# Ledger of designs, part 21: VHH binders against F-box protein At2g26160

Target 1, 331 residues: F-box protein At2g26160, of Arabidopsis thaliana (Mouse-ear cress) (q1pez8)
Amino acid sequence: MEKPEWSELPGDLINLTANRFSSISDVLRVRSICKPWRSAAATPKSFQCNLPSSNKMIETVLSPTTFFRVTGPSSCSYKGWLIRTKQVSESSKINLLSPFFRQLLTPSQQTLDLLKFEVSEIRQSYEIHIFDKYLIQGVIGKEGPSHILSRVVFLDNLIFAVGQDDKIWCCKSGEESSRIWTKIKNQVEDFLDIILHKGQVYALDLTGAIWWISLSPLSLLQFTPSIPMDYDGYDSCNKRLVEYCGDLCIIHQLRLKKAYIRRSQRTVGFKVYKMDEYVAKWVEVRSLGDKALIVARDSCFTVVASEYHGCLNNSIYFVDNVRKSVIRMKL
Key: E = the ipSAE of ESMFold2; O = the ipSAE of OpenDDE; V2 = 0.75 times the mean of E and O plus 0.25 times the DockQ between their complexes.

## First folded at step 4 (VHH)

Design f12 (framework vhh_7d4b_2; at its last look DockQ between E and O 0.32; V2 from the best seeds 0.00; counts 0 for: pae E 6.7 > 2, grease 24.6 > 24.2)
Fold by OpenDDE, look of step 5:
Structure f12 (fold): chain B 331 residues (1-331), chain A 121 residues (1-121)
Amino acid sequence: as target 1 above (331 residues)
Amino acid sequence: QVQLVESGGGVVQPGRSLRLSCAASGFTFSDYAMGWYRQAPGKQRELVASISYSGGSTNYADSVKGRFTISRDNSKNTMYLQMNSLKPEDTAVYYCATVDTYSEGWEYDYWGQGTQVTVSS
């Protein structure tokens, strides 16, 4: 069957069809066809969103970013590449990046024809660009890493964020002028991470408990018990939420306690915990099986390792702050 | 390939001024936030100033606030750092880089070769 020459479609039809694509993957494909399609296709737009702090709003720009699996036509194997896309903050342009770094996979001046590839979406997130002097000082927050890029979740017309005060805030995602952040009331705990899971928003507190965000009334309810974990000789300064096999899990990133300088702290290991619903206890996940865990700056997710080049079973991939390289650890 | 080339460094007396320039090529300059870093001998590299994509927003380290001014000309693919009232403590190699606002160091920046700034009496 002769591949339809999509570039020859009348402009009216292009305009009618280009905006009907809901998935970022489809939008990227459409945009890769030709200039008219690219122009007609609506892309997720970056927008200014001041994130809440204890005493001030921090000027930020939120930009959509998505992880994709990309397979080439010439690939003799079903293995694909893990690729990240991000929208340029102040433009409609989308760049292809390494999952872990800012490195461009393609020059910005070049157009990639994604129709030649099989593309599937893995995870969508938002990159946070903060224009605040406080960030330049290298100090974000009072305790531990801020996870600033993974601290925003979109749900319908709402945006949830972990503020710089480590509390959960909510605003409407509508017009910029109407974006009033409201702190959820009666928060006692400090929070480290936030995630969208099965259409609901969950937050992770410092004690390792997961909280569910109720929309009516807007409130936090403890969903899981705390995980008091004392690792002898190590600091679990980084805790993240991840979906694993349909369940919410907690990732503890372990660093050496002796390093006073946060930037010099080397990751020495990971612990993953899953809630046993029957006994209401956290149990350690000791094996990821055929999956690999990707711990990126703005998102954590699992992949089937055999489906990706460079991924091994029962492995965690992350960027170490000291090495500034992708590191593999066996769980 | 992304290329960043710094210029304008030199040796100056305290209280004097220097203007650094960074010429960018190999990428769409206007699509990236940019910044200046510096590294003094025996010290860690630190962010000095940053500027948004369009130049609408700027940030400065406390140590240089009021003395340094970062700017950019997207039509020329060039970023500048006006350094006034220079102090001996400003002595360092200054680097031009693409800037991400993520401070935890999970991503690398694109760097230039650096230009030496020496402030001495």
Scores: ipSAE 0.018, ipTM 0.405, lowest interface PAE 6.5, mean pLDDT 79
Fold by ESMFold2, look of step 5:
Structure f12 (fold): chain B 331 residues (1-331), chain A 121 residues (1-121)
Amino acid sequence: as target 1 above (331 residues)
Amino acid sequence: QVQLVESGGGVVQPGRSLRLSCAASGFTFSDYAMGWYRQAPGKQRELVASISYSGGSTNYADSVKGRFTISRDNSKNTMYLQMNSLKPEDTAVYYCATVDTYSEGWEYDYWGQGTQVTVSS
């Protein structure tokens, strides 16, 4: 596996901060000047939820985070940098974060001049923070959500989530501290991921089949067959949904089962699948062409590699253990 | 840079109290559940107390229940451990850490460098 070659933010962008303002009027004016920053400044605040479960209360905080491409005023050939932002609770300040990790890009002494930089929103997502208040021993290194992948999708006035029981639940959005979650009928499979795609909600099951969520009545209808992957030796749980070139795709991060680990890093590769509409069969996406795939904990999306400093095309950037890594797709 | 800095450790006599503090920076403190861990000489590091994001839920190891109190002040990005009725077996290095991250996969657990607590006559 190749060492990561993704360029890090230069010192100038590391020193970026939102302008310090003493009033809400100044914050609103900044949002009006730069539309992408207006979206970040208006990002909903964190909210706590208990994802539904029949067995264990696992507290979850969903904290909004947004990914941007930033280009400097003196940039040649349109290259930029990937950053992530979060709104600080109880203030209108916007933190700049590393795209792969949840660490701040400081220092606190410098201000962002929004008129000198152009920003393009790539994706809004949520950081998922989990607390198991009933299990104190083994909290460090607890068996985590490599197979518990909770995601939230908003559609109109509804929230859809994969619950702690790996089932899909629904509730009305905008309700206060006591949400009423309803388990969607007709769930014979366990689910790994959920996504909003072209106005419809889709869910990914453990076998790599995609299901469509019907709203009337609330139910699941199988949309694709399972992917053809042989799971012997690999964890079956590391699959995600992503939109790639307008199509729904499945990304399977090939991680060795824990019993097979002799290295500090479990990931040995990736498979990307899309449905060939003509023959109704899964086909492997063997090349990303001029794009790179970003696989972060909180989001999964593509970028055009040539638009970013130091970004390799036809590559997948991911985090395994405490390390950012990259794999070039084989043709 | 993510930083967790412990303070308030020291040498005290049995039956006395200490208050540990953990100052956090470099991440959004209010989004993380936090914990205090300790490691006595020759022993494994163990979780002593943990506290949810808002401070509304807490957990304690059986050995410290009723004597230790964990708390947090999100406006100051600080977590605390009030340690009362200290016993010689509480002697250890105490570490501040996040507890809502998974040890394998996408994110790190963040740890402080530790502060020594010694309970001796």
Scores: ipSAE 0.051, ipTM 0.532, lowest interface PAE 6.7, mean pLDDT 69
Fold by ESMFold2-Fast, scan of step 4:
Structure f12 (fold): chain B 331 residues (1-331), chain A 121 residues (1-121)
Amino acid sequence: as target 1 above (331 residues)
Amino acid sequence: QVQLVESGGGVVQPGRSLRLSCAASGFTFSDYAMGWYRQAPGKQRELVASISYSGGSTNYADSVKGRFTISRDNSKNTMYLQMNSLKPEDTAVYYCATVDTYSEGWEYDYWGQGTQVTVSS
């Protein structure tokens, strides 16, 4: 069978056109027009790499996932649903994932055709897949890979992650065949989170100080002072970075200190702080107004509550360690 | 729809060989580690062989080491299990599944429908 004449458009011309779109949904929509669009349009791709561990390399894949707000094609409501998705090959079909939990695949194993829905990209994140034969074998007391990645951020040709050793690791991307993670040198601090904010990578340490990752040279520079957070009777060591109203903020998750088993500690509240650039001090955010915070495993972000079904103003949605379910708290 | 479809099972004499295939669809096959499980009547499912996303690393249960070989072809979204020197004890339903390790403790496996392997005495 002979190809149609117009479908012989150069692949680089189609890819250049696709680069004008700001969201993955727009790119996927374009690829439904003809075969060249499906083969040439750029989409976020999985990143295959190796983690060094105890004189061996552990294969890992960082798979792009995207948080969307989804409405029906002929919806009578402006409100939508929050979903997390993983693309199936280069098609317009996607796997539906839980927004809050790490799931290999959805329990329903359903796919959505993005072309049948109005979608708005909220945030991109990465699902981490690891092959570790010692974990598979259940070897107790064996030294495992302490630097398995827990938080990942992509910036240009570099990828940054927080390891389970609480240190910042870096990997180069691009066309190179071998991609190997290396620890950033001279780290004294233990890190809890990492975020891409206004084109820069920031990391949060255990004391509540924010660090900026400089690329020339590659180094960690302290950006803010530590938050002096020691609430009597509360464990405040669980902190996350979030962007709220254009500001880089810290979310403090408060748990009672009386529980000796950390995983059984109930969350009793939240505090949110932003840096006041004028006076260079931490200022508490007392209300989220018409917004809500989504505190998911691999991502933390702000939504406008009125745009989502069942979402309440001035609320924080998170995973409860005791009940293993999604809980809402008012700020 | 996520699907894992096994094929290649059958009835064979002891000492013979079988090659099982698993065709994957509905997800990005090249992003996942894969494995073969088996279940004999009245027993729990056990992982007999697993393979990393690239095929560069493999793992085998002690009972099948040196006899079974796992491989994959990411261009065809297919995983294979070459079973040599088959024994009556290898009689089971063989399942294709995704395998993923992560220290979060929130991992879930997806299973195929299974294919019967019977090694007759």
Scores: ipSAE 0.446, ipTM 0.748, lowest interface PAE 2.4, mean pLDDT 74
ESMFold2 (binder alone), look of step 5: mean pLDDT 82; pTM 0.831

Design f13 (framework vhh_7d4b_2)
Fold by ESMFold2-Fast, scan of step 4:
Structure f13 (fold): chain B 331 residues (1-331), chain A 121 residues (1-121)
Amino acid sequence: as target 1 above (331 residues)
Amino acid sequence: QVQLVESGGGVVQPGRSLRLSCAASGFTFSDYAMGWYRQAPGKQRELVASISYSGGSTNYADSVKGRFTISRDNSKNTMYLQMNSLKPEDTAVYYCATVDSWEGSYEYDYWGQGTQVTVSS
């Protein structure tokens, strides 16, 4: 009459990397649960579209990926693991992906069946795939088609993304012939990120200012002032948007910059800011409390740390460019 | 159960034609750019033809341009390689595979088992 004891497993599965795949796969296989998948949500659809570049149309696909929380059947433990998945056709079968890297964690010819696990959807995300005609020749220009779009956000019948040119691009989700990306007009600013927050799309520029995307007419309106952050010997050019406790916040990633290692930078810390609406200025968030931030390549979001195995309060989980591994830092 | 299964290989005389097929299952075929690779004994594997998600864009290695035609049918989850005017130097094992244009990604690399093409008199 015993139930599987999922929570007895040692380790920190929220810090999953490709090197730890075999243990994750083995855990999911041997601790199978008979409870059906609770949410009968529609399978996210891939979005095929065209991106103009140098008077050419480049075929592009927005491929859906989903972050799930996976839990075992236990009355005393509600903790789970964070996984990122890609659906296989219209089935419940998935490929398991690294939450932080664009790496396949299941063998390329193996899939997992989500109906055998108790899962809850945490966040929907999209990977961007572009057909690169230069692949055969090995010739790729500075403005090659790879990586043209990032940070995809859907709102109603519109899709927004940040281009490789650091501008905001928009596409309508109508008939195939109308799925052509266009740059929003009159952009002087360079952008780092976009987020959907309380039914509105916000964009973050290089200076730390937040902009609102107005839909009628389609335009960018400055929502907050710039953040004057200048750290001698430190680089804060990497910034992300995140929703924290109902507030729109900015994450500043601080990196040590040294002249003799120009292309190699190490993360030394983080600063998180939210707008104080009463004084119209940025206020530092000094603690994340019982929460943690997940700063992934294609997505940035908040989790309640106590709901995840190995996740610590007041922490930021991210990938460092130098070490290329998942790291935790306390805020 | 991701699979790419090649068929249509064989032995032919120079100047003849062969049509290779690649049947895909276990993934959303229409989300992937696809390609045909070949490998002759003692040589590195090379990409000879590639095709975009819709089939609207194709690309070929110089050695096969004008002789080979790549195509796909997304409704049948199948990719094809029409090989005309075959030469002895086309002798190789031909593999179908997904083509990932993003550097460092291993997420979408699926490979078939290969099919032998021999061009000899």
Scores: ipSAE 0.389, ipTM 0.713, lowest interface PAE 2.4, mean pLDDT 74

Design f14 (framework vhh_7d4b_2)
Fold by ESMFold2-Fast, scan of step 4:
Structure f14 (fold): chain B 331 residues (1-331), chain A 122 residues (1-122)
Amino acid sequence: as target 1 above (331 residues)
Amino acid sequence: QVQLVESGGGVVQPGRSLRLSCAASGFTFSDYAMGWYRQAPGKQRELVASISYSGGSTNYADSVKGRFTISRDNSKNTMYLQMNSLKPEDTAVYYCATVDSYSYEGWEYDYWGQGTQVTVSS
């Protein structure tokens, strides 16, 4: 097997077919014969709104993106490639995106015959585009935005987001004139992440507790207790929600804690926990077995490692923001 | 293929006006905030004007505020820069680019045009 041309990444990474998938003809063929592509295309196009931020509303666009697994000729290979796509609404074209980086993958104008390929939708997500003129201008000096994760969930006619104030806000996904964000009442906790799981919206707070969003009335109900953060010598301030083997789990990203050093800190490991519903206790997931976790900017999800080129069992793939590279760590 | 094409540059005398255009293709133009950068010989590239996806919010560098006006037409996938009361100090190559608060550091600016030369000679 030849490596894909998008191979400047380490050899342990999932191989992408992104540089060979970009024609309108291919998109139309997939939509006509592949139900996952039609389902993804039915997802609302870009959602324009004013997202809440620190006593201000910031002009924002939520652009839908879809993660797909694409396999080669169905009789010759069981392994596939992870791709992320964004539809160009004005031309019915599709842009190929890096799963991990916020960049367009520029194809060589080659088309794939998608009638010879199997395509499976893995996840729907939203890429957040914001315009804050003071941040863009550099008026606040060398400081940049602190939260760059897409923390947005669409549920039927409702949109839930974690704002820059770390509170949960809700908006109706109707006409632009009706898109008024309302902060959910009586929030005392700060939130880190939000996920759609088994048709329900769950949010993760700073203490590691998971909350359920009730729709009638609109309210937050504590779903799990807080998780103890008892890691000697480590800082676990970064936490994400992920669905693993049907269970809602928390990923803890660990960094070294040094009293006199306040330089950029690198990730040194991960811990994964799931709630044992029968005993009501947090249980550490010590091995991912034949699976891997993909920790991307706008989504976090599980894959079966053997179904992807270059993907290893019991692994977590994530972006190192210090080096701007994709890193693999074994759980 | 993503493409940004600048036009409208040229040579003008001080006090005159120029209008720059940026034609975009290959992406959903209406989803992106856009900006005009310039780079004079021997100087760093600077952002002179930016505009939100809707055109409802704009930003200008202090050196051009009151003289330059940025605008966009999402139906034509085009952005403009109206430059009035031009000064010799405005001489530079002008670049059209996408902008985003998450690309604040300049590390991940996704799309750049090739640039158009503006010369203000006395």
Scores: ipSAE 0.433, ipTM 0.739, lowest interface PAE 2.3, mean pLDDT 72

Design f15 (framework vhh_7d4b_2)
Fold by ESMFold2-Fast, scan of step 4:
Structure f15 (fold): chain B 331 residues (1-331), chain A 122 residues (1-122)
Amino acid sequence: as target 1 above (331 residues)
Amino acid sequence: QVQLVESGGGVVQPGRSLRLSCAASGFTFSDYAMGWYRQAPGKQRELVASISYSGGSTNYADSVKGRFTISRDNSKNTMYLQMNSLKPEDTAVYYCATVDSYFEGSWEYDYWGQGTQVTVSS
């Protein structure tokens, strides 16, 4: 597999920016016309909640992060870099994060003036922080924790997430005492992903079926049938939800099946399906055209490839979790 | 830039007390669980005490339980380790770090201080 060019270009911008961070308030003071940046500034800095685990409560924190496109100071280039940011409480600072990895970017000795850059918001996401390796190891043992939450979605006064137990969990925003995660009852299905699409929360099960979360009463209703095709010779159990050109789509990550079980099988390709609302069926997307998909750990979204340095049309960018490297594949 | 700066290390006699401090900057301190690690010569680094983001939950290694107390002040972005009844076996470099259980075995996602030496000898 070929490493994407733009993974190097974001590193170069990051080296320029990593030595100095502009606060969101400083950016808004000078660049008052940037509506997406102002929207990000309005988001809460963190949300504390508790996860029940046997005889204890595990403290968790939801921390907002924002993906931005940043263009260089030169007006000649319309291309930019993809960055992820996290606001630092009390210090009026912003941390730069890798779009694909959880690590903060390494600081450089270069001076940066972020106010010379044009920024546009791509999307918001949430990181889930769970405390204490000792506690989790003591409860679960070597296999790892079953109650780690991922893929967080906010809807009104409710927060939804997918657990490592492949179930949907819900937490009420509001009073501190009500911020306790509870598993939605009567789930027969196992889930891989969750997304907010056109004001509704949809969940993706292991078979490729989409479920709609009804709020009154809180319940899961099957919205589409399972995807009928399983590709012989491929393991397609890794699936993500994404919005592509206004449509709800499924990304199938294909790993080669082998006679011998391997701990770290490599991704060999992708298939993308969109929901056809007229026939209530999944239809294969044969090309992403001038777009690319960004498949990050806590977020999955579409970008216009020509707006980013080194980003190619009809491409999917994702992380090899074993090697911690960004990889590109053509759809 | 992210920094964790330890202070309060030194040389003390057995049975005495010492308080370590860790000053955090460049990240949202109150969003992270924090911990104290130590490494003695010829030994692997071990987590001796950890504290939740709110300070409401703490955990200790068996070797220090009942003697050490971890605490934090989120308004000052500072974490502390009160070490009582010190023993020669507590001699080590003490490191302040974030403790993040989101990725199992992913030590590289934690932020680390440079360490402070604690020596317990007569």
Scores: ipSAE 0.268, ipTM 0.621, lowest interface PAE 3.6, mean pLDDT 72

Design f16 (framework vhh_7d4b_2)
Fold by ESMFold2-Fast, scan of step 4:
Structure f16 (fold): chain B 331 residues (1-331), chain A 122 residues (1-122)
Amino acid sequence: as target 1 above (331 residues)
Amino acid sequence: QVQLVESGGGVVQPGRSLRLSCAASGFTFSDYAMGWYRQAPGKQRELVASISYSGGSTNYADSVKGRFTISRDNSKNTMYLQMNSLKPEDTAVYYCATVDSYLDSSWEYDYWGQGTQVTVSS
């Protein structure tokens, strides 16, 4: 229903209206070299681990990725571009990743020298690389995400993720012998998302209930009741967790219900709910004000719209499965 | 700039051996599973061999199992394919590429080399 504001263009920084500068080369040409990124911040290290699956062990690596806001000198516009990056080993250079899709940007623009720009870190996330040695042997029909693990969260010495089986998995970040993923015991519900919020890990189930991950003992405890989200003619099974103005919120993505392939269902709108902690009820968020939500593949987060080129107030930016592009919808 | 550069192709007689190399640059090679694809005239591109990011696990198409050996050297950012007992049916352009177990991925998003021709003829 809403006109696409921006498409995912290989080689472009995320400029959500992308109408004047289409490439990193054009951005670099017009900007003077600014203060370099503060290299005092430690570069996250890749984490090697193993995921048991049936009678096999699947090798995985968690590769750190960072969302940055890239700006020019303070005398220029304070607006910036949203980029997603991966550090090149032992270098100030970074690979540019698609913020909304799985893969790197175009070959001509996939490496950027971070020290030539003024950047600020917005969000840390992890790209999951999987090697399934049985993949080449044949096709097994599976429903669900292409990644075996998604939505990685680190807390203390523990790593949590949502598996392709819609269960919460946990791994210790210690020595190699402890780097084996295990499911949290006694899970009955199917989970869609996980988030670190105010020092605690929360998980979102298919019915819209939020669960708290207790660390002693390691277990899932239901935190909120289920949200009845049965909209006539719409499929609301796609839900994400996000932190908005310090509150834990659920984003409900509404799709047309009568499609033969779920991945091909068209998104027609969103609803956002926050938990009212005083009355223990879900309250609909009817406006995001001066902010926008970025619903990216491995991360969901809030930005102040005025700080980004082409970003509009009260907006949600996401990937549309049918159009294969980044779309904006007003909340 | 991300680059994958294949080398080692050529024309050989049946029963001979070739070793292909793939030199990678511009990304963290050790964080990616890698593979060799081939495309014969009039056929679709197929995955021949793949190797995990550490080199600890490998996988092969049934048509090459026992004859081909894939390996990698992460310190040199290089992947190899040792091809023994070559057959006319192995004639194809061989491509190195990044590989992941994505069920819904588009091949346009994988890193691909330019390819190297292998011709097995009597």
Scores: ipSAE 0.262, ipTM 0.622, lowest interface PAE 3.6, mean pLDDT 73

Design f17 (from d16 with Y103G E105D G106S S107G; framework vhh_7d4b_2)
Fold by ESMFold2-Fast, scan of step 4:
Structure f17 (fold): chain B 331 residues (1-331), chain A 123 residues (1-123)
Amino acid sequence: as target 1 above (331 residues)
Amino acid sequence: QVQLVESGGGVVQPGRSLRLSCAASGFTFSDYAMGWYRQAPGKQRELVASISYSGGSTNYADSVKGRFTISRDNSKNTMYLQMNSLKPEDTAVYYCATVDSYGLDSGWEYDYWGQGTQVTVSS
């Protein structure tokens, strides 16, 4: 049990607390998609597109997923569970996913009973599925394209993503033949994240500066200065964008600064900053109050802690890339 | 429910051919890249062929390249593996599965798997 098989994940289910998630598994069951539920929690269709790599196109599918808060039947509790779902098709049942990982909830015996549970949509995200000729080569340096997409944002007829080359890419949502990703030109900066905030797309660079994506012409404009943070003994290279209480904020994930030890990549803390829009000054957020931040692989968002089982105030929930487990840290 | 059902396995002599089929249900087949894995006794499971969402791109392991052909029919939710010039070392249980190369340490976290079909190449 200490190292479960990677192909079997029922023992490693993601929890805000271990005991609370174990209890949810005992009550979930899904039979069919209810029309009122589906219309209330409607997600966009999957999006098929192509990534250029060398002189070939890599076929890609963006699959919509939705984060929900689920409240138990006839419960007077304001507390629910955080789940992520993926709709397989309009006639199929909903797949339950880990909120923090790409894992499908298995074994298939765990289900959500749609007729008995109240659900609230929290956020939509997209899973990226690619087909790459390097999948089975097994040769050194042939592990896939250098510009595989991450972090996806939809705005009108445009889709934006961060590539593995740390540049911003754009695709039009028009005809399938025109759905080809193109890198935005004249990028000197390396980017870590993008977010849709107040109807506009913002990108975060490696130095902690926020950039705005102008649509006419399509270009990147620096919105904030870099954060000149010097953390003695810590690396802050992993940063995420999040909306907190209506403000655009940056989350700095802190790791120990030791180059040759795997444990040096372990997260030891967080710092959160917001831009004061009136004076253009960086302000450290020292407490999240009654809220918690969910730092998931494909999405980052704020929740009210008291609305979730096992969720604590002033906390950040994230995946430790060393241990492959959900960890909570107090801000 | 999600199901992948393999068929077409059997016992054949070296140099002969077999065609495997994989019937998929319970998910949007055209949204998934698909592949054929095999596992011989005492060996790890290996991916031998994969095919893109549209069927326009394919990959093969070096051990089967030139002999095996993967294809799919999205209108029938079915994937195929045409195995030509079979060798004794091709003897294994063959599994169909969804395939994904994107992700952190594992691209297989959303894999759907079939129950497998036995292929034996023997005189």
Scores: ipSAE 0.200, ipTM 0.600, lowest interface PAE 4.1, mean pLDDT 72

